# Ledger of designs, part 26: VHH binders against Profilin-1 (pfn-1)

Target 1, 132 residues: Profilin-1 (pfn-1), of Caenorhabditis elegans (q9xw16)
Amino acid sequence: MSGWNAYIDTMTAAAPSIKRCAIVGAADGSVWARTEADNVFKASEEELKTFVALFNDVTQVPAKGADIEGVHYVVPRTEESLIFGKKENTGFFAVKTKSAVLIAVYEGPNEVAAQVRKAVESMQTYLNNAGY

## First folded at step 7 (VHH)

Design v65 (from r2 with D61E; framework vhh_4orz_3)
Fold by ESMFold2-Fast, scan of step 7:
Structure v65 (fold): chain B 132 residues (1-132), chain A 123 residues (1-123)
Amino acid sequence: as target 1 above (132 residues)
Amino acid sequence: EVQLVESGGGLVQAGGSLRLFCAASGFTFSDYAMAWLRQAPGKRREWVALISYAGDTDYAESVKDRFTISRDNAKNTVSLQMNSLKPEDTAIYFCAAEYSFDWGDSTYEYDYWGQGTQVTVSS
């Protein structure tokens, strides 16, 4: 989906420390767009279906963590529409819109994480305002 | 005053086991993720294990399946069970705490640190 890939490009341009990212359907985890080639987002359809279902009850997530691309992340806290995880010097931010879940995997220190969160939340706001 | 105090370090032969403890005081322990990090002579400090405020755990690949981190929120303690110890595990082990409500932090950058406890594994 080249149309949705424009949003992938926008997020990675805003936060170059995003290593891989995807936009998936909130209901089923179907991939609408993802990074490819050297930055391919590798999560399986089954893993993404499991991941988006976490937004059905985010209060349970910190007890079990979250798996993305076969990597387990500890989730320190959640909000209604935000799950983020940490693993050493890597992590992810995932935000839910009405119809989509945006997932960005990144590497770097605290300041880098803040940039990634900002980029993902800005896109979340844009898509919600656009009716997605 | 915030304090993290480690104990349980010592000298052990390869293949042996040790259990490290960290006693926390001066903050709301249950709101913090707890971690163990280590620093070997001449090496950079490295992350070893993490436990979230809610009990989920993660481990560095080098210690996975050998070490187990656990916590007791009623006693304000975190522990690290270390099995099948190797000479490469020789290091000073540090307990660290990170506030779980610090949004936008994706690294294991910690708010509070203990003074460390020495673990020495002989060949």
Scores: ipSAE 0.393, ipTM 0.680, lowest interface PAE 2.1, mean pLDDT 87

Design v66 (from r2 with L50M; framework vhh_4orz_3)
Fold by ESMFold2-Fast, scan of step 7:
Structure v66 (fold): chain B 132 residues (1-132), chain A 123 residues (1-123)
Amino acid sequence: as target 1 above (132 residues)
Amino acid sequence: EVQLVESGGGLVQAGGSLRLFCAASGFTFSDYAMAWLRQAPGKRREWVAMISYAGDTDYADSVKDRFTISRDNAKNTVSLQMNSLKPEDTAIYFCAAEYSFDWGDSTYEYDYWGQGTQVTVSS
């Protein structure tokens, strides 16, 4: 997963408030890369399979919320390729590309959330342009 | 024009129950996530519970299994049922609203706030 770790590094450099993140396969939630060591992204492959399936019909997600790393997040709204959740001063942004889903878990106030969203959407654009 | 008005606070003995209400007006209630926060004397404001526009709920660990948040979109109200109250639950309770469709697009956390309602739990 080292090759894809460069994209993790790019994303966390752009938004240092990202605590943990991963790039996973859109079809099955298989992990392509994730943060490691003290910032290891802990979601199981079964949880990720369930999570990426949410992109098949994002309109249902605000009624159910989303679970990442065993933590339940309220999802206030979705867009076609974007799911985001909130819990107190933590949250996540997840974006779908053609072949991947990028998930970033962050901590901090809403200003930090905006920076994380930009970082994730920038990487989404990059990967889509690269054919992923 | 926009208002959030809390009610239902009061004095209750430990182990008792209270139900708080928040009546909303001046905005499209069904487009907003609703939250309850509380502030105890000399402490920072603490998030308690929230409910999305679509009904999903979340709670602070300190109140999980004791409090239940619900909403009634036909009446533009959100409520907080508080059971098994403890002296530590003594606080001013605030209702807050966040527009669902710009969440994460804005640097503001909550768009609208009520004035609060006092809850006092005696031992």
Scores: ipSAE 0.401, ipTM 0.687, lowest interface PAE 2.1, mean pLDDT 87

Design v67 (from r2 with A35G; framework vhh_4orz_3)
Fold by ESMFold2-Fast, scan of step 7:
Parts: C-alpha cells; sequence; structure tokens
Structure v67 (fold): chain B 132 residues (1-132), chain A 123 residues (1-123)
C-alpha cells in the first residue's frame, strides 16, 4: 500500500483494537484514506463535514456530544486538537493536525483505548512535523 | 481524598420506581463526567448511564427509555431516576466519576468507586 493508506496501516498495526479509522480533510471532512472491506469506515460526507467543524470550538462539544457513523458518543471533555468519546465498550479518538483530522473508532477495555490514543497522537505529531 | 457515597436503593415491586443519589467530594465535580454502573449477582459490572460535565447523556440499551441520569453541580450530586423497574434490574448500583471510566488514559485506572446501593426488584 502507498499514499495516505500507508498511515492507516501504520496506526492499525500500532493499535490492533482500532476497529475502523480514517484521515479526513480538516476544512471539509473529505476522506483522504480510511479502513476498507470488512472494517470499512462508514461515516457520510455530511456527518464528516459536521464532525470536523467541531474543532472550530472544542469547548462546546461536551454539551452536545459527537456523532460518528450514525452513533452518538458522549464526549466527557476535550483538549486543544483532541476530541474523544465513549459509548459502553466502544469509543473514539479524533485529533486535528494543520490540514487533517484523524479519527479512530475502537472496541475494548481501558488498556486498548490507551494504545489507540497513543497511536493516534503519534501520527498527529508525525503529520504536523511533515507540514500536514 | 475522592469520596463517592450512593443512597436511595431498596426493595420495590416490578413496575415501580426508585431514585438513586450519589454525593461526591474531593474533586472539582463540575469538571468531570459522572455515571452509574451496576453488578447483578454472578454477573460482570456493566455501564448503565453517563452524563458529561455539560449535561449530554447516554444510556445502556437495556435501560434507555426507563432511566434518567441528571446532575446538580451546585450540590455535587448525580442522580438516577429509575422507572418501570424489572426483576432483571436487580443489582448493586455504583456511582463512578470520569477517572474510573474506560477513557483511554492510564491515570484514570484508579479505584474511585462508591460503596454501592442495593436495588432489588420483585414480581
Amino acid sequence: as target 1 above (132 residues)
Amino acid sequence: EVQLVESGGGLVQAGGSLRLFCAASGFTFSDYAMGWLRQAPGKRREWVALISYAGDTDYADSVKDRFTISRDNAKNTVSLQMNSLKPEDTAIYFCAAEYSFDWGDSTYEYDYWGQGTQVTVSS
């Protein structure tokens, strides 16, 4: 695999509990790369436009939560350029870079969520340093 | 340090209602998400309801249309209104703060649970 899909492969190798993930444009939510086939990331174009706009003011997100793939997640708190949500045994981490938003949906207990967060934040750092 | 104290449990007939309360101390309550978990005899602990510091809520499918979680930040209290109770709701109910949830931050892998309050539903 080459191009943006190589970064998807890197994240899923680092945290196997990532069920689905995507790299989308920060300005419009356009999909640059996503998991495919048996683990296809299924968010609609309109949902992704709405989701990336949440990064315009992350302080408002905990009041309303966030929707990914038609699933509503409670967002307990946010950090600058980080939104994460939780729903029972599933959750997500989303981070914003200069030009992209990385979204990873996972399933599993606390130790796998920690691995997912580290994988996503490592990729965020890499892409920011590369000018994306 | 951190203290969570549950109350309001008891014995009720199927179809009845109970309201559980959790009094929190030792942390800045209004900055953190709060939730309720339950454990039935011989079963794993399961999430029941969750509320963010700003009021967004979520519920387990088994309770979604029957239970309501709320909070009072002035009193450092979270509540669970339980309606249309069923025998399968019988469990010990625990109050939990964000730092004891599965949030992907290893600093929250601490024992910040309340003692629990028993709810028994008979038919």
Scores: ipSAE 0.287, ipTM 0.618, lowest interface PAE 2.9, mean pLDDT 83

Design v68 (from r2 with A35S; framework vhh_4orz_3)
Fold by ESMFold2-Fast, scan of step 7:
Structure v68 (fold): chain B 132 residues (1-132), chain A 123 residues (1-123)
Amino acid sequence: as target 1 above (132 residues)
Amino acid sequence: EVQLVESGGGLVQAGGSLRLFCAASGFTFSDYAMSWLRQAPGKRREWVALISYAGDTDYADSVKDRFTISRDNAKNTVSLQMNSLKPEDTAIYFCAAEYSFDWGDSTYEYDYWGQGTQVTVSS
């Protein structure tokens, strides 16, 4: 399997609670790969461009939250390369690498949040080490 | 000693309005996200509204566009403005606090709860 879809498959295998995810360009939010079929990631191009720009100043994000797939998430806090949000039984983790932003939307109780965070942070480390 | 004390509940006619208050003491209020939850007779507790430490808000679909949550960090209070009330809004309303800087690390668990205030909406 060539291309970025292999990394999507790796993340979803590592954390089955991930319902939809994508790898997008850090500069412009362009989609490099995303989940498809029954779990298609549906964020628009304009939404992803806006989302990626949040990493330019993560300190502003908790005041306004983040929108993914037309759903507004409250962002309780941020870290230098991590934005995450929660809405009832859904949530997301997004991490920035040198060239990419990984976004994973999950469903389930908050016990699964830790699994999803681990999966995206592991992929973040891998891609940074690979020069992405 | 931590306390959350709700007030502002009462009896109101359908279509009317109420404003609920929650006064917090004994913790650093500005570091906590504040939520309102409700429990109607014979039903499970339902989340209604959330305001983050930084002021962003979220609402359950059942109350969106009718309820507004706000906070005043100088007074350690969170409030819920309830407009266009319906009989199905009848419930005990609870204020709850969750520390903002431990989200994403474990299960959500409200750190502190109030005792609740009764809201009754008549047809």
Scores: ipSAE 0.455, ipTM 0.708, lowest interface PAE 1.7, mean pLDDT 88

Design v7 (from r2 with D102K; framework vhh_4orz_3)
Fold by ESMFold2-Fast, scan of step 7:
Structure v7 (fold): chain B 132 residues (1-132), chain A 123 residues (1-123)
Amino acid sequence: as target 1 above (132 residues)
Amino acid sequence: EVQLVESGGGLVQAGGSLRLFCAASGFTFSDYAMAWLRQAPGKRREWVALISYAGDTDYADSVKDRFTISRDNAKNTVSLQMNSLKPEDTAIYFCAAEYSFKWGDSTYEYDYWGQGTQVTVSS
């Protein structure tokens, strides 16, 4: 967790429409950093462990969806290291790196969603290049 | 030509059941999420149910545990099974199609719409 909160700050500065986000361990869903206080990321340890396991076979995810913070999201499609979900005017993007999974929950229209995806994918690239 | 054609609407007594069908043509059905929306007299259109191309579903709280959305990709159909119907379910029901939650232009803009089918639940 040492200094990982700085990456949360970087993501939220790049995409202010991120309401809540976290960086968790890819193997176990352990929280490395998350938004707190008014923007607290509320997912339980058990939920995060289940969520990161979805990356073991992303092709199965659109059939069952994904749960984040007790909210069920329909997952319309997945990519190799990307799961995204939608529910009315809210959604999430989650990307896997070598050692981490980044999860960002947002609210707003598709223009907002595109900015959030860009911020999450930029951080994914940075962390992969840094060996994480 | 893209078409969505609803059927199965009608008059039913409270506590009864109806099954709505939507037949799709003119697009690659299996690439699209499918939804049912309804509009009651004098009210705004509201979302009822959503199904992904792969079968995952979501429902409005008002119909949860009473309605079931399903699809048959081989037949290009989506269905809505409506159980324990209430007078408040009286509305025109619309079938809609959306390509994997479009990026760029709008949120929840449906690509294609049907003309609707009337459901009337008597008290």
Scores: ipSAE 0.211, ipTM 0.547, lowest interface PAE 3.3, mean pLDDT 84

Design v8 (from r2 with S106T; framework vhh_4orz_3)
Fold by ESMFold2-Fast, scan of step 7:
Structure v8 (fold): chain B 132 residues (1-132), chain A 123 residues (1-123)
Amino acid sequence: as target 1 above (132 residues)
Amino acid sequence: EVQLVESGGGLVQAGGSLRLFCAASGFTFSDYAMAWLRQAPGKRREWVALISYAGDTDYADSVKDRFTISRDNAKNTVSLQMNSLKPEDTAIYFCAAEYSFDWGDTTYEYDYWGQGTQVTVSS
């Protein structure tokens, strides 16, 4: 049983517009925790392995985009440890820590996107400081 | 001065085609993603298509497989090829730069928004 579920709960409480999210291993995309039930995060192991590998060279990502849960997102730009995508009124923020990648899929206008980004980046900082 | 100028709109019968153009100036076009949005009478502005600075594309479900967005970075132009047009595609079409959909700013009137180009599809 994973204690990592508490971090999922913290992020979704901080940004209620997060529809689905997960914490996965940075090396292999293995799922440490994810949203379940009505908001189950439905990414395959193959997709997550491909997704976390994007952080090995983020400069290539805007040319090909990113796929999460079988949905293709255009990536307008990247930062060294941040990939975000946009599709109409939905999008995602993904951040890399030392050992993990946090992925949050949201739905809503720009105001909720900003809240989601803040929640994900705050958790990234916390986990990096904790040695993860 | 930042400027976006849309063109190519007009009247066309259902099943027809139109190609819209957007000419951009006043910013480094090749560094920004570009989008097409549309607004029909009495409805909210909706996103239609998006292209990254590097050419990856996405489309609203209502236009997927009928519309194609493309760009020419040497000419500072983004285009929208519209095929199999339907009466429900009738709207004013707007070109927008990445800055207008950046997170943290929902005020789009002063961003890189052009005047729009009217598309009318008759049944």
Scores: ipSAE 0.360, ipTM 0.656, lowest interface PAE 2.1, mean pLDDT 83

Design v86 (from r1 with G110E F111Y; framework vhh_4orz_3)
Fold by ESMFold2-Fast, scan of step 7:
Structure v86 (fold): chain B 132 residues (1-132), chain A 124 residues (1-124)
Amino acid sequence: as target 1 above (132 residues)
Amino acid sequence: EVQLVESGGGLVQAGGSLRLFCAASGFTFSDYAMAWLRQAPGKRREWVALISYAGDTDYADSVKDRFTISRDNAKNTVSLQMNSLKPEDTAIYFCAKDTGSWYDESLSYEYDYWGQGTQVTVSS
């Protein structure tokens, strides 16, 4: 049904350390595509609406952290259109485009966080150039 | 020169409490998240607690509800209040500065370690 699943596949192929991810609407957190089945991205509609609203002022995020899939992450700092969180065996990167927010959760000790960031930022650039 | 100096460790009985301190210098303390990690004899280091520069906190499941991390930006200190201590909490405790960035550092997953740690021993 949705062509957006191809972008999920592209990101996970570029960074195998991504365990679960989603592409959601920047305005409302509506899910456009997400990993499914054994790697289902479990965030609720209310959680996603709250999460995308964080991009309205990323400088306030380190004071409260961010919740993804019912898991609280400390956000050490943010950048313009990037929020990332840290936890012992998990972490995430989220980037905002014109119309979307890409969220990638990675799992496991000693996974390459830089590779995950590069994958989501590459997709961010691609979607921005495509008008999304 | 970045320096982190831990203190407050000691020997305590199971069920007891200790408060650890970390004095930081050589960087703008209020701009960085700070963490506590520990290493038991013969084990690898494990993360214990994290506090953002703005005060949000998180804890390893093994210490949740027992430990509290806090910071004082005016004094450049981070503290760890440890309650209901268990023998399995026996370790050297290290204070660490978060790198803040994961995209351009070779050890993006690692915290910067600048201290020698403080020994905590919990007897049964």
Scores: ipSAE 0.361, ipTM 0.684, lowest interface PAE 2.3, mean pLDDT 84

Design v87 (from r1 with L107S; framework vhh_4orz_3)
Fold by ESMFold2-Fast, scan of step 7:
Structure v87 (fold): chain B 132 residues (1-132), chain A 124 residues (1-124)
Amino acid sequence: as target 1 above (132 residues)
Amino acid sequence: EVQLVESGGGLVQAGGSLRLFCAASGFTFSDYAMAWLRQAPGKRREWVALISYAGDTDYADSVKDRFTISRDNAKNTVSLQMNSLKPEDTAIYFCAKDTGSWYDESSSYGFDYWGQGTQVTVSS
C-alpha cells in the first residue's frame, strides 16, 4: 500500500516468474514494500536485518550462505552489490542500492533466472540514479 | 583444460553406503562451487548436492539427511558420502563445476563442465 509498491509491480511485470519480492532498507532491513495476497513475502524482520548486513562484506557470504523466508540458499559467488542463490526449482536475486536492498524470489528453470536478474538489476540502476 | 574425474560408484544393497570422489584439474579449484548431479535411466539430470568454495552446503530434498558433500581444496577433490541408499538412488552420478554465472540462460543447472560420471546401482 505504499508508493514503493509501484516498483515491485514494475519488476514483477518485467519478470513474471518472480513469485515474491520486497524492497527493504539497506541499513536495517525494514520493509518498504513487498508482494502481498497470494504472493506474500514472508521473511521476518530479524531475518531481513541479518540478510541486508551480508552486503557489508559480501566476501563472507559463500562461507555461510543466505536465509530468505526460512529457506537456506548456498550462495556460490557474489558480486559487489549482488547476492544470488538457487535451490531446486526456486532461487533469488538480491541487489543493494544506496539506501535499499531489492530481493526477488522466483520459481522456474535457469532461463527465467536470467530474466529475473535483468529485472532486478534494471530497478537497481533506476533507484541508484534516483538517489535511493 | 578443465577435467573432472569421478570414482567410487558400484553395486550396493538398499540401506548400504558408498562414497564418491571427484578429482578436479585445469582450474583454480578453491575459487569455484562444486556440485553433484545424477541421471537415472530415462530421466533428466537432477541436482543432488552443492558446496560453495568456502564450504557451505545444500541438498535436494530427496537426499537430505542421507548424503553429505565435502571438499578438500588442498587435494582438489570433492566427495559425496551416500548413506541409507535406496533403489531410487540408482543413477549415473556426475561431478560439476560452477560457471560463476548460475543465471546464464545457456547453462544447464548453472554448471559449465561435467565429468563422465560414475554408475551407482542400488538393489532391493
Scores: ipSAE 0.367, ipTM 0.675, lowest interface PAE 2.2, mean pLDDT 85

Design v88 (from r1 with G100P; framework vhh_4orz_3)
Fold by ESMFold2-Fast, scan of step 7:
Structure v88 (fold): chain B 132 residues (1-132), chain A 124 residues (1-124)
Amino acid sequence: as target 1 above (132 residues)
Amino acid sequence: EVQLVESGGGLVQAGGSLRLFCAASGFTFSDYAMAWLRQAPGKRREWVALISYAGDTDYADSVKDRFTISRDNAKNTVSLQMNSLKPEDTAIYFCAKDTPSWYDESLSYGFDYWGQGTQVTVSS
């Protein structure tokens, strides 16, 4: 796998409640890196193309929600480069950088979600500063 | 002050229907997602249904295809239509508002709720 897997490892180490995550291309949703084996991120290429396109107009997302790994999430609200969703005791955070979208799926209560958000936003800042 | 007032609960036989209402005040209702949660005797609180400010909905697996959440932004109300009720649906039902600080670690599910809820009892 690519050197991008080091960033996956960094995020999961920072927030152990991340169950699955991926770094994908912002233009087409192509997978650059993802969690593997028992924690494999299982989103189709078509689903990822649809998902990254949500960042073209985040204001429309709360009306239709977001689908990740075949699971539909209600998106309560969005920020310029952040989409997140909730479903029972699971959820996700996705952030856009210049050329990538980071997606982290987690399980746990709201305290866990805060840690996941912090890990994803820290990586977003790092990659933007690195030119990605 | 933010207020959420639940109503519409009652006693119903298995297979019956009830409609719950939540009247909201003290905030711009149309800007927030709303949810229904429930707590059965001796169990933890669980969320049942969620509706975004723009109308997208989601449901717990246990109530999928039986319950429908809706909202009326002109009246500042959210409602829950409950069909095909089962004894295991017996619980106190709470209305909840999404929080601006949904990452606030003090709040379960990122929702604020008020009031004593409305009791739903389903007999076999």
Scores: ipSAE 0.360, ipTM 0.667, lowest interface PAE 2.4, mean pLDDT 84

Design v89 (from r1 with S101D; framework vhh_4orz_3)
Fold by ESMFold2-Fast, scan of step 7:
Structure v89 (fold): chain B 132 residues (1-132), chain A 124 residues (1-124)
Amino acid sequence: as target 1 above (132 residues)
Amino acid sequence: EVQLVESGGGLVQAGGSLRLFCAASGFTFSDYAMAWLRQAPGKRREWVALISYAGDTDYADSVKDRFTISRDNAKNTVSLQMNSLKPEDTAIYFCAKDTGDWYDESLSYGFDYWGQGTQVTVSS
């Protein structure tokens, strides 16, 4: 309930270009926390279950892309525990920790992507060190 | 030296078709996503189509169902088949290569632009 929302707030404060964000369970895509109200992260539990399963073999992802909030993103390439995608003026970064997947959807040209990636990877490191 | 050379542009009547080609050199073509962008006079450059190194595609809403992006890794070529052309499609079309990293904030959409483009003019 309360604990995981603080991490969402930390990430969005670090990278204001993040429009929507969520922390979900790596095993099942269950939502632990997400942005709310006008910035609500809209992905269904079923879509998230499919999405987190992509981390089981990231090498297959560029052939199929990834779907988040009903939007298809081309994944140009993948890196270890990181999947990122791009669609016109939007994009996402998703990183896997031991027990969670962090997903950040940003809006605007790719000029802000480096800041968003940095925020997500910093949180990934923090959560891994905390045992998550 | 990375180089992208666009060709296939020309003058066509509304409702017609054109096929654009981009010849790539100076890098391992099969490892990178490729895109087409366009710029009309007095307007900002806009993204048109994207293809991953493995063939997944996406399109801007303005061209969806009319344009098809494809690639030939044996020939180091990316192509854009444009059908049902409209006067609004008149622009210089640019081929762009994914930088290999979408994190360079200096580059719009994370692509390199190397050519001068190819002109497409659609008459009404």
Scores: ipSAE 0.398, ipTM 0.695, lowest interface PAE 2.0, mean pLDDT 85

Design v9 (from r2 with S106E; framework vhh_4orz_3)
Fold by ESMFold2-Fast, scan of step 7:
Structure v9 (fold): chain B 132 residues (1-132), chain A 123 residues (1-123)
Amino acid sequence: as target 1 above (132 residues)
Amino acid sequence: EVQLVESGGGLVQAGGSLRLFCAASGFTFSDYAMAWLRQAPGKRREWVALISYAGDTDYADSVKDRFTISRDNAKNTVSLQMNSLKPEDTAIYFCAAEYSFDWGDETYEYDYWGQGTQVTVSS
């Protein structure tokens, strides 16, 4: 969606360890915006529909993990509106707002995960306050 | 108080097997994802395997299909079955507990680290 790319740029500027990210519809996983070109977010429409449905009951997610861009992530913990995935030196944070799910895939050691979490939670707060 | 104690290391020939154990105490083991990491002489520490508190697993490409991580929440233990060992697997193996969400504004780290157990694979 037009204009939503500005929010992608804001998140990647706040946490440079984010390699790929997207903003998708919470109801259906439809892509509103995503990183492009060399950093293209590669998840299929079917995968995203499955992924956003995980937020219907996050307590079940650690038993099965989560798949993003064809990559399986172990989910160490969830909160009501947050799913955190880990794979070696990579991981993701996904947060749900009223209308959207923000997904950020990052690379780097555990120390950078806190920066990525902060960036996506700040955007989550901003979008919720904006009615999204 | 909080302890992770690794055991099961030793000397083995290439192609052999070892089973490592990590005994945890002083925290609610069933709330934590558990990891195995290793460090070879003169090299950086690398991740080997991860298991969620609910049993989902993942492995580094270098050990995939050779190593199996498992846990016993009733005994507060995590184990690593190592098959088809190679000289490149020679390292000190560490157990770690992962609880990322507690860090908030602080640096994200593994909450607990053990002292390690030495694995030596001879050619």
Scores: ipSAE 0.422, ipTM 0.708, lowest interface PAE 1.7, mean pLDDT 84

Design v90 (from r1 with S101E; framework vhh_4orz_3)
Fold by ESMFold2-Fast, scan of step 7:
Structure v90 (fold): chain B 132 residues (1-132), chain A 124 residues (1-124)
Amino acid sequence: as target 1 above (132 residues)
Amino acid sequence: EVQLVESGGGLVQAGGSLRLFCAASGFTFSDYAMAWLRQAPGKRREWVALISYAGDTDYADSVKDRFTISRDNAKNTVSLQMNSLKPEDTAIYFCAKDTGEWYDESLSYGFDYWGQGTQVTVSS
């Protein structure tokens, strides 16, 4: 979807430790925008469909974990519209809006993770207010 | 008061096995992820294994396929089975309670309580 790349750029500018990022449809996991080239977000269509379905019942996620780009992440707890995980020096935050799911994969310690969370939650708020 | 008490450490020959135990009290054990971390002489603490409150697990690459973390919510215990031990595994091993806040800048990897540790020494 044309124009959605601007939101990717905004998030990565706010949190430079985001290594790969995507905006996908909440209903089906279809990719609207993603980072490309050396930072290409590599999740398959099947994986994304499975991932966005986690938001249908987030209470089940800590038992199963979450898979992104073929990497398994432990999810420590659930929040209604937020799923996050960490694996060594990498992690992700994913937030659901009315019609989209934003996924950001980052590298770094807790300080970096906090910055990434702020960036994706700010974008979540903006998109929800814009009707997405 | 939250308490974590580690046990099971000792001296073992390279290629051997040890099982570590952590007895937890003072909080609702079944609501929190639990971890094992270690600190080798002259090094910083590093995470080695994590288990969610619901049983999903993850491991540091250095111990993957050799270590297994498990928990018993009825007994408030978390365990670490260590196989194929190497001299490089020599460290004090710590049990840690997860806050669920892996993004909190004030917390080391999101852990808010630590035990005193149990020494593991692997001879060559």
Scores: ipSAE 0.437, ipTM 0.708, lowest interface PAE 2.0, mean pLDDT 86

Design v91 (from r1 with D104E S106A; framework vhh_4orz_3)
Fold by ESMFold2-Fast, scan of step 7:
Structure v91 (fold): chain B 132 residues (1-132), chain A 124 residues (1-124)
Amino acid sequence: as target 1 above (132 residues)
Amino acid sequence: EVQLVESGGGLVQAGGSLRLFCAASGFTFSDYAMAWLRQAPGKRREWVALISYAGDTDYADSVKDRFTISRDNAKNTVSLQMNSLKPEDTAIYFCAKDTGSWYEEALSYGFDYWGQGTQVTVSS
């Protein structure tokens, strides 16, 4: 089960502003890997199932927003396989691959958000090319 | 030129209500999230409320259940209904626009498109 944790480590090393992140199954939101200990990703199974279902039609998401770890985020807009949300001092980026959804929650100003987005998009590309 | 013009502020007694308006021009209003921020005397600016282009909303804990943000895309306006006002709500209220760019996808707090704001004073 440790194999997927290496991808979490890669993302957090690339963007230290990621406070919590996870890789979950695109079909059901099952957790494949997540940050632990002081950075534990706390989303429930029910919440993750609801969240991954948002990728079935991303055009509906800005009307409803997204909930991650019990926190509601306004989603300003979406892209083909990308949902992101904003709060004053925190936000998230979530991207869908063939089999997975990567979710990264970050804290800090817009400069760190750009770094987090690049890290998540890089991993999305890697996993898609690897058949995931 | 992006322009945001706030209005609707004034003096009100604690427990009262005010409605603030922001008239927007110079961009495609319906494509952008909008926010309200405030700055109280001696304090830093703080976020108050946020609305997506499609109507989803979020609020700071200090104003949740008392304030309601809404928008009218046909009129290019965003408004803030403020109920059960408290002396602690005394501040200049500012309207802000999301940046809308690929890598600048963020609320544009403190950027040059901010208006002059509208003063809200709540007496006890």
Scores: ipSAE 0.320, ipTM 0.646, lowest interface PAE 2.7, mean pLDDT 83

